# VH-VL binders against q9vr94: the designs that were tried, part 37

Target 1, 124 residues: q9vr94
Amino acid sequence: GVTEEQMWSAGKLMRDVCLPKYPKVSVEVADNIRNGDIPNSKDTNCYINCILEMMQAIKKGKFQLESTLKQMDIMLPDSYKDEYRKGINLCKDSTVGLKNAPNCDPAHALLSCLKNNIKVFVFP
Short names: E, the ipSAE of ESMFold2; O, the ipSAE of OpenDDE; V2, 0.75 times the mean of E and O plus 0.25 times the DockQ between their complexes.

## First folded at step 22 (VH-VL; framework fv_becotatug)

Design z2 (at its last look DockQ between E and O 0.87; V2 from the best seeds 0.00; counts 0 for: pae O 3.6 > 2)
Fold by ESMFold2, look of step 22:
Structure z2 (fold): chain C 124 residues (1-124), chain A 116 residues (1-116), chain B 107 residues (1-107)
Amino acid sequence: as target 1 above (124 residues)
Amino acid sequence: QVQLQESGPGLVKPSETLSLTCTVSGFSISDYYVHWVRQAPGKGLEWLGVIYWQGRTRYNTPFTSRLTISVDTSKNQFSLKLSSVTAADTAVYYCARELWYSFDHWGQGTLVTVSS
Amino acid sequence: EIVLTQSPDFQSVTPKEKVTITCRASQSIGSYIHWYQQKPDQSPKLLIKHASKSFSGIPSRFSGSGSGTDFTLTINSLEAEDAATYYCQQSSSKPYTFGQGTKLEIK
């Protein structure tokens, strides 16, 4: 496992990569998403998709369950793992039927599910 | 070792500008969220504002017209200016680091008294 | 803005007593509540984060619980050095807000 400071640094890297790609997503909006206020618009959904792709949680609109579980084991402190493993498994079907949906809708569905099923959900 | 330390004049005259610095060590101020919080004597804690990773600032609503937070990354310093002060601005001023939603490290605080 | 109301405002306690402090939020904040201890003339010190996770170096007699709007800080077998003011703080939305404080005094 990793420390909370290492997890923070990894999160900052993901935001530094993804946020400039979506200039209509302000830092305040990104912080709101981090706090669980998840809007449903093309720009915010595709920003979320960028982050989730860097976490290897989504690929071409499909939730990558086994990759997500593997990355969780590598990227999270040990004290987070049991709650995350349970929540990730509860969300295995969150993108079913959304593979070809527009506006990065699968990313919105996946993040919303993870937030609802992981009580302290950390997000960059 | 993560440390924060506030500095500045302890006495400011009414209507003037209160200026404080927070010098940090053990981390880069551009890599974390750093906040100002104050506490009037005998009173509770009041959040003033924050600077985020990308340099955007957010101020608590009552302070929007008077408060300026800035950063000098070359000095690893986080600064606060509060204009048009009154006796109501007398407080201990703290800088604090946020890590994953909580304030894990605080400065020792500096008392600023506004008095003629 | 989210208002945090602590109870009690003040409590006089004896060592080894179990102490419970509550914090109630004006709207749901999930588990984004944190507890700080502040001794006279000192800065606040983080005790519990995310409702129930102990910060590094905090004695095991301190614990936290709750989710949503109702949260509790518990001191199991209070010690004399625990005389302080305790604050809850929410990080669910800006502005971040603090409870009004709970002062613990040793009899």
Scores: ipSAE 0.539, ipTM 0.856, lowest interface PAE 2.1, mean pLDDT 90
Fold by OpenDDE, look of step 22:
Structure z2 (fold): chain C 124 residues (1-124), chain A 116 residues (1-116), chain B 107 residues (1-107)
Amino acid sequence: as target 1 above (124 residues)
Amino acid sequence: QVQLQESGPGLVKPSETLSLTCTVSGFSISDYYVHWVRQAPGKGLEWLGVIYWQGRTRYNTPFTSRLTISVDTSKNQFSLKLSSVTAADTAVYYCARELWYSFDHWGQGTLVTVSS
Amino acid sequence: EIVLTQSPDFQSVTPKEKVTITCRASQSIGSYIHWYQQKPDQSPKLLIKHASKSFSGIPSRFSGSGSGTDFTLTINSLEAEDAATYYCQQSSSKPYTFGQGTKLEIK
């Protein structure tokens, strides 16, 4: 598995790509999201969607279960994998019915679900 | 090897500005959050603030009007400035690196005494 | 801010004994609690991160547990070198805060 330093580095790259695309999302807000404080707004939801797309976790508003499991296996240290696998599976239906919802709602729903089902939650 | 080292004047007069520098090595300063924490003699630890890898900062509420944290990427240094100091600001000051919410590396700390 | 309260404030123990230090949060912080060891005239050292994950290079006799509001640091078979002050710290929300510390002395 990857080291925590590698995980952090990868997360930083994703954040550096997505955050500039959403100028209404402050660094503080992004940091709050990283800490599990997830607001519900179009800008923050779409910022989250950007990150999740880069993780191959969401595509066109649909949660990608198998892809997410594969990516988490690659992107996380071994000590995080078991808990994330469980949480990801519990959230397999978190975006059902939201595919065409506005304001990147699927991304919000997915991340919120993951936060609620993963004890040690990490996000870029 | 990851290292952080605080430096600055050990003595500051009341009402003056306390200035410290944290020099880092063994990692890129652009990849990590760095925090400032202080410890008054014989007391516990107090979080002062953080600087993000993008250069933005957040300060603990009591220090928002007096504290400034900055980064100099060309020197691999972080800086702390605390204005209008009093005896209550006498403490050992630490810079610490954050890795996913925990402080995994600390400087040795530098004692700053506020006295006339 | 989130207040962390440690118990006890002070403990004197004999080598090889089991030591338990507790940390209670004023509100739920999930697993975003970390434990540090600080010896006299030294900087804090990370022991346990995220309630139960040992930091690299930390002896196996150190362990952590808990979630929500109640957390525990356990030292199995105490060594003389473990004399120090121990702090819990939360990263659930800013401002980050520390417990008041638990001073551990070895008889």
Scores: ipSAE 0.065, ipTM 0.762, lowest interface PAE 3.6, mean pLDDT 92
ESMFold2 (binder alone), look of step 22: mean pLDDT 93; pTM 0.950

Design z3 (at its last look DockQ between E and O 0.89; V2 from the best seeds 0.00; counts 0 for: pae O 4.0 > 2)
Fold by OpenDDE, look of step 22:
Structure z3 (fold): chain C 124 residues (1-124), chain A 116 residues (1-116), chain B 107 residues (1-107)
Amino acid sequence: as target 1 above (124 residues)
Amino acid sequence: QVQLQESGPGLVKPSETLSLTCTVSGFSISDYYVHWVRQAPGKGLEWLGVIYWEGKTRYNTPFTSRLTISVDTSKNQFSLKLSSVTAADTAVYYCARELWYSFDHWGQGTLVTVSS
Amino acid sequence: EIVLTQSPDFQSVTPKEKVTITCRASQSIGSYIHWYQQKPDQSPKLLIKHASKSFSGIPSRFSGSGSGTDFTLTINSLEAEDAATYYCQQSSSKPYTFGQGTKLEIK
């Protein structure tokens, strides 16, 4: 597995790519999201969607379970993997019925689900 | 080896500005959040503020009007400026690196005494 | 801000005994609690992160547990070198806050 430093570096890269695309999302808001305070707005949802797409967790508003598990295995330190595997599986249907929902709702739903089902929640 | 080291004047007069520098080595300053924490003599730890890798900052509420944190990437340094100091600002000041929510590395700290 | 309250404030313990320090948060912080050890005239050192994960190089006698609002740092079989002040710290929300500290002395 990767080190926490490597995980952090990867997260930083994703944030550096996505955050500039959504100028209405402040660094503080992004930081709050990282800490598990997930607002529900178009800009923040779509910012989250950007990150999740980079993780190959969402594609066209649909949760990608197998892809997410694969990426998680690559992106997380070993000590995080078991809990994330469980949480990810518990959230496999979190985007069902939301594929065509506006305002990047699937991304919000998925991240919220993951946050609620992973004890040590980490996000870029 | 990851290292942080605080430096600055150990004595500051009341109403003046306390200026400290945190010099880092062993990691890229552009990859981490760095925090400032202080500890008054014989007291606990108090969070002052943070600077993000993007250069944005957030300060603890009591210090929003007096505290400025900045970064100099060319020198691998972070800085703290606390204006209008009083005796209550006498403390050991630490810079600390955040790795995924925890402070995994701390400087040795530098004592700053506010006295006339 | 989130207030962290440690218990006890002070403890004097004999070597080889088990020590337990508690930290209670004023609101739920999940697992975003970390424990630090600070010896006199030294900077704090990270012991446990995210409630139960040991930091690199930390002896196995140190462990952490808890979630939500109640957390515990345990030292199984105290060593003389463990005399220090221990702090819990939350990173669930800003401002980050610390417990008031628990001073541990060894008899």
Scores: ipSAE 0.038, ipTM 0.746, lowest interface PAE 4.0, mean pLDDT 92
Fold by ESMFold2, look of step 22:
Structure z3 (fold): chain C 124 residues (1-124), chain A 116 residues (1-116), chain B 107 residues (1-107)
Amino acid sequence: as target 1 above (124 residues)
Amino acid sequence: QVQLQESGPGLVKPSETLSLTCTVSGFSISDYYVHWVRQAPGKGLEWLGVIYWEGKTRYNTPFTSRLTISVDTSKNQFSLKLSSVTAADTAVYYCARELWYSFDHWGQGTLVTVSS
Amino acid sequence: EIVLTQSPDFQSVTPKEKVTITCRASQSIGSYIHWYQQKPDQSPKLLIKHASKSFSGIPSRFSGSGSGTDFTLTINSLEAEDAATYYCQQSSSKPYTFGQGTKLEIK
């Protein structure tokens, strides 16, 4: 099984790729997002979109439910899986109607839904 | 085998700078957040600050003007400097590793006494 | 800043009894609460993270519950080695803060 250290390391790699692309997103803002304080601005939404695309959770503004569930099974410790599976399914329609929305709005909608429906919220 | 170890002078005179080092092993210091926490004798735990793996810092508000946290990747070390110390800064100082929002590993702590 | 208030400050407990320690947050923190045990002259040790998830190697008699503002650490069937001070800590926002501590002693 996957350890919390392995999950952490995967998250760091995603942040190292995505955070430099959005220089207006400070380290403190990125940490607040990982702690579930999710602002709604173009820069923060597109940083979130970059991370979610690396996780194969979103593609062209559409939530990839089956890919997300598969990645969750691969990337999370067993003790996290039941809660995450439930929360991910509750968010299956979170990006419906947002395909062409501006400012990476689908990413904000998806992450906000996941944060609200997953008690132990972790994000890179 | 994650380990953290604080080191530094046990006695510091008032108005001087308290300087501590946290030496870590079993993980890469560039990959994890290390926080500093202190505990005055007989008192509770007080969070001091953190250095992010991106190199930026965040300090607890009362310490913003006096506290510096830094890293030396070549020595696998984190450092704390607290300037202009008083007797109120007498405490056991811990470094602690954050993994997913909690402190999963702590150093043994080092007592620093501020006294003439 | 988020204030965490523990109750009780101190409790003398008979072995094998159930012990309940509470932690109340000054504002909602979701499940971003963690519990530590600190024995005399030792560093804190993580027991429970995210309100209810046991850290690796922690005896099953320790459990946590709660969400929002009210959280509980439970020790089912206290053992002598559990004499220690217990702290809750929030990670919902910086600065991270700790409760004032709950000292357990064995009768």
Scores: ipSAE 0.367, ipTM 0.817, lowest interface PAE 3.4, mean pLDDT 89
ESMFold2 (binder alone), look of step 22: mean pLDDT 93; pTM 0.951

Design z4 (at its last look DockQ between E and O 0.08; V2 from the best seeds 0.00; counts 0 for: pae O 8.4 > 2, off the site)
Fold by OpenDDE, look of step 22:
Structure z4 (fold): chain C 124 residues (1-124), chain A 116 residues (1-116), chain B 107 residues (1-107)
Amino acid sequence: as target 1 above (124 residues)
Amino acid sequence: QVQLQESGPGLVKPSETLSLTCTVSGFSISDYYVHWVRQAPGKGLEWLGVIYWQGKTRYNTPFTSRLTISVDTSKNQFSLKLSSVTAADTAVYYCARELWYSFDHWGQGTLVTVSS
Amino acid sequence: EIVLTQSPDFQSVTPKEKVTITCRASQSIGSYIHWYQQKPDQSPKLLIKHASSSFSGIPSRFSGSGSGTDFTLTINSLEAEDAATYYCQQSSSKPYTFGQGTKLEIK
């Protein structure tokens, strides 16, 4: 597996790609999201969506379980994988019924679920 | 610091419309869901409704016909209008911010008494 | 709507004792339960979010546990300032709902 440093490096790259696309999302807000303080707004949700899309975790508002598991295996240190695997599976239906929800609501729901079900949750 | 403050008339006559304003500071009004919750004297908490960004709303079922929640981004304010009030609408009304599905910040509340 | 039932409705406790308040949901709500403290003439204050996560600034004596339908708020060592009414609230589905409240008095 990858090292924690590699993981954070990769996360930083994703953040660097997504954050500029949403100028209304401040660095502080992004940091808060990382820390589990997840607001509910279009900009922040879509920012989250951007990150999750890069992780191949969400596509067109639908949670991608298999792709997420695959990406997790590649992107996380081995010590994180078991907990993430469990959390991901617990969140498999987190976006059900939200596919057509506007403003990246599925992304908010997914991230919230993951954060709630993974003790040591890392997000860019 | 995050602050919410309810304001409006403390007394409303029956059949009239109760109008309240929630003024927020310390955060962008467009970045959070804001909810209205009320509490009748000596009673529990009752969820009234929520306003999402860009004005989308959802109301508790009993209030769908007479509750209107709106936002004014230029004033950093949310509004509640409850029409056709009765004595049963006497309560302390709170606006609260939602963070990660919890109400992390509340206004101080404003008492509205419905009386003739 | 999801009904939350707290137990007990009222509790009188001596300082330093352990207090347990339960909240039962009419259906599974995962971990989307939150606990609030409300003192007289004050607004509710968030204590615990998502069943077990303490809100910022909350004393360590407050803790939450549970999942699915049964949840517990625990005050490990009660202090006089903890006299208040406590509410659980679910955000699993709308309408959001609250428990009826548990009034805690200090002897």
Scores: ipSAE 0.014, ipTM 0.642, lowest interface PAE 8.4, mean pLDDT 91
Fold by ESMFold2, look of step 22:
Structure z4 (fold): chain C 124 residues (1-124), chain A 116 residues (1-116), chain B 107 residues (1-107)
Amino acid sequence: as target 1 above (124 residues)
Amino acid sequence: QVQLQESGPGLVKPSETLSLTCTVSGFSISDYYVHWVRQAPGKGLEWLGVIYWQGKTRYNTPFTSRLTISVDTSKNQFSLKLSSVTAADTAVYYCARELWYSFDHWGQGTLVTVSS
Amino acid sequence: EIVLTQSPDFQSVTPKEKVTITCRASQSIGSYIHWYQQKPDQSPKLLIKHASSSFSGIPSRFSGSGSGTDFTLTINSLEAEDAATYYCQQSSSKPYTFGQGTKLEIK
């Protein structure tokens, strides 16, 4: 399986791509999101959306359940997989009704759901 | 093999600046979070600060006016400067790598004594 | 900042006995707690991460549990080389903080 170093490297790539696009999202705010403090603003939601799109977890505001499960198998150590698989499935409907909602609301809803249903929350 | 090694003067006079270097191997210092942690003799561990992937630093509150953490990626080195030291700054100083929220590798530590 | 309080501060223990060390956080930190062992004149070594996950190469006699504010490190059958000071550390928010330590000595 995938090592924690490999997971870290993939996460760093995503942050290096997405964070510069949202200059109002400070490094401290991004690090707080990494630690599970998920604010609700346009800039932070759209930063989260950028990362989730790179993970193939969201596309045009819709949660991509099957591709998320596939990416989990690629990106997570084996010991993480059972808890993540359960949490991801619990969130399958988290973006229903939010398609075209403003401020990247589907991304906020999806990440908030994942955080609440996964004990060891990891995020770039 | 991931390795961290602290170095610097073991004795610093009061009011002067303590200056330490952490040399790392087995990983690129710019790709991980690297922290300074210290331990006064007979006491517990005290977190001092971190440098993030993007080069920004965060310091523990008591040290914000005195502490500077920096990186030299060409030397794979991470440095600490603590100004206006007193006897209370006598400690073993550690550098440590964070990987997914925990400190998975530590240097061996270097004792710095503040004495006139 | 988040204060971590360990219990006990010190314990003298007999080999092969079960040892339990607690760590209590001043606010909820989920599972963002980690346990370190520090032997005399050595740097800390990671034992348990994320409350209950063993770090690579750690003997199975070490285990961790808890979530939220209350966490436990257990050494099921203590060995002589386990004489050390044990620290919990939270990574839920910066500044990262450590418990005050629990020193175990072998009778």
Scores: ipSAE 0.481, ipTM 0.851, lowest interface PAE 2.5, mean pLDDT 90
ESMFold2 (binder alone), look of step 22: mean pLDDT 93; pTM 0.950

Design z5 (at its last look DockQ between E and O 0.08; V2 from the best seeds 0.00; counts 0 for: pae O 6.9 > 2, off the site)
Fold by OpenDDE, look of step 22:
Structure z5 (fold): chain C 124 residues (1-124), chain A 116 residues (1-116), chain B 107 residues (1-107)
Amino acid sequence: as target 1 above (124 residues)
Amino acid sequence: QVQLQESGPGLVKPSETLSLTCTVSGFSISDYYVHWVRQAPGKGLEWLGVIYWQGKTRYNTPFTSRLTISVDTSKNQFSLKLSSVTAADTAVYYCARELWYSFDHWGQGTLVTVSS
Amino acid sequence: EIVLTQSPDFQSVTPKEKVTITCRASQSIGSFIHWYQQKPDQSPKLLIKHASKSFSGIPSRFSGSGSGTDFTLTINSLEAEDAATYYCQQSSSKPYTFGQGTKLEIK
């Protein structure tokens, strides 16, 4: 598995790609999201969606369980994998029923679920 | 600091429309879901509805026919309109901000009494 | 809708005692349960979010636990200022719903 340093480096790259696409999302807000303070807004949700898409965790507003598990195996240190695997599975239906939700609500729901079910959840 | 404040008439006649305003400060109204919750005297809390960004709303089933929630971004305000009120609509009305599915900030509430 | 049932409805407790309030959901809601404290003539205040996460500024004597359908709010050592009505609330699905409340009085 990767080291924590590698994980954070990769996360930073994702953040650097996504954050500029949403100028209304400040660094402070992004940091708050990382820390589990997740607001509900178009910009923040779509920012989250951008990150999750890069992780191949979400596509067209739908949670990608198998893809997420695969990416997790690649992107996380071994010590994180068991907890993430459990949390991911607990969130397998987190976007169900949100197909008609506006914009990036599924991403918000997914991230919220993951944050809620993974004690040590790392997000860019 | 985050603040929400409800305002409106404290007395409404039966069959009329109850109109309330929630004025927010300390955060952008476009960044958060805002909910309306009411509490009848001596009773528990009842969820009325929510407004998402860009004005999308969802109402509790009993109120779908007579509840309207809206937003005015220019004034940093949310609004609630409840039509055809009866005595059963007498309550303290709260607006609350949602953060990560919890109501982390509430207004002080405003009492609305429905009486002839 | 998801029904939340709190227990007990009322509790009178001596200061420094441990208080436990339970909330049962009619169906599984994961950890999408939150606890609020409401004192007379005040608005509700968030205590615990997502079953076990303490909200900012909340004293450490307050804690939450549980998952699925059964949840607990615990006050480890009751203080006089804790006299209030406590509500659980679920955000698993809309409509959002609250428990009926637990009124806590201090002897």
Scores: ipSAE 0.016, ipTM 0.690, lowest interface PAE 6.9, mean pLDDT 91
Fold by ESMFold2, look of step 22:
Structure z5 (fold): chain C 124 residues (1-124), chain A 116 residues (1-116), chain B 107 residues (1-107)
Amino acid sequence: as target 1 above (124 residues)
Amino acid sequence: QVQLQESGPGLVKPSETLSLTCTVSGFSISDYYVHWVRQAPGKGLEWLGVIYWQGKTRYNTPFTSRLTISVDTSKNQFSLKLSSVTAADTAVYYCARELWYSFDHWGQGTLVTVSS
Amino acid sequence: EIVLTQSPDFQSVTPKEKVTITCRASQSIGSFIHWYQQKPDQSPKLLIKHASKSFSGIPSRFSGSGSGTDFTLTINSLEAEDAATYYCQQSSSKPYTFGQGTKLEIK
């Protein structure tokens, strides 16, 4: 299985790809999001959307449930999977009705739901 | 395999600058978050600050004007400078690595005494 | 800044008994709480992360629970080697903070 250090390295890559695309999102703000402080602004929501797209969790504002479950099986240590499977399924409808919402709102809704329903929450 | 080790003078005079180095092995300091934490004798743990892998720092509020955390990537070391010290800064100083929200490895600690 | 308050500050315990240590946060921190053990003249050692996830190599008699503001570290069937000071630490927001510590001694 995948180690916590391997999971960290994958997360570092995602932040290093996405953060430069959103200059208004500072390193400190990105780290606050990692710790579960999820603001609601265009820049932060679209940074989150970039991360979630790299995870194949969202596409054009729509939560990709089956893809997310597949990526979880590949990218998480075995000890995380039961909590994540449960939380991911609880969030299956979190982006319903939001696909045309501006400012990457679906990404904010999805991540907020995942944070609230996964006890061992991790985010890059 | 992962190790951190603090070093520096054990005695510092009041009003001077406390300067410590943390030497790490088994990982690159540019790939992880590293923190400083201190513990006054007989007291609890106090978080001082962090350096992120992107190079930015964040300090605990009481220390923002006195504390500098910096890195030397070529030596795989990071450093702490605390200016204008008093007896209240006497403590064991630890460096620690963060992996996914918690401190999974700590140095041995080094006692620094602030005394005339 | 998030204040963590541990209870008790000190407890003298007999081996084989169950020990509970509580940590209360001044605001909700989800499950971003971690527990450390510190023996005299040693560095802290990580025991439990994210409220309830055991760190690698930690004896199964140590467990953690809680979410939000109220958290518990449990030692089922205390061993003599468990005499130490225990700290909770939150990582929900910076500055990261620690509880004041709970010292366990063996009777």
Scores: ipSAE 0.747, ipTM 0.912, lowest interface PAE 1.1, mean pLDDT 92
ESMFold2 (binder alone), look of step 22: mean pLDDT 93; pTM 0.951

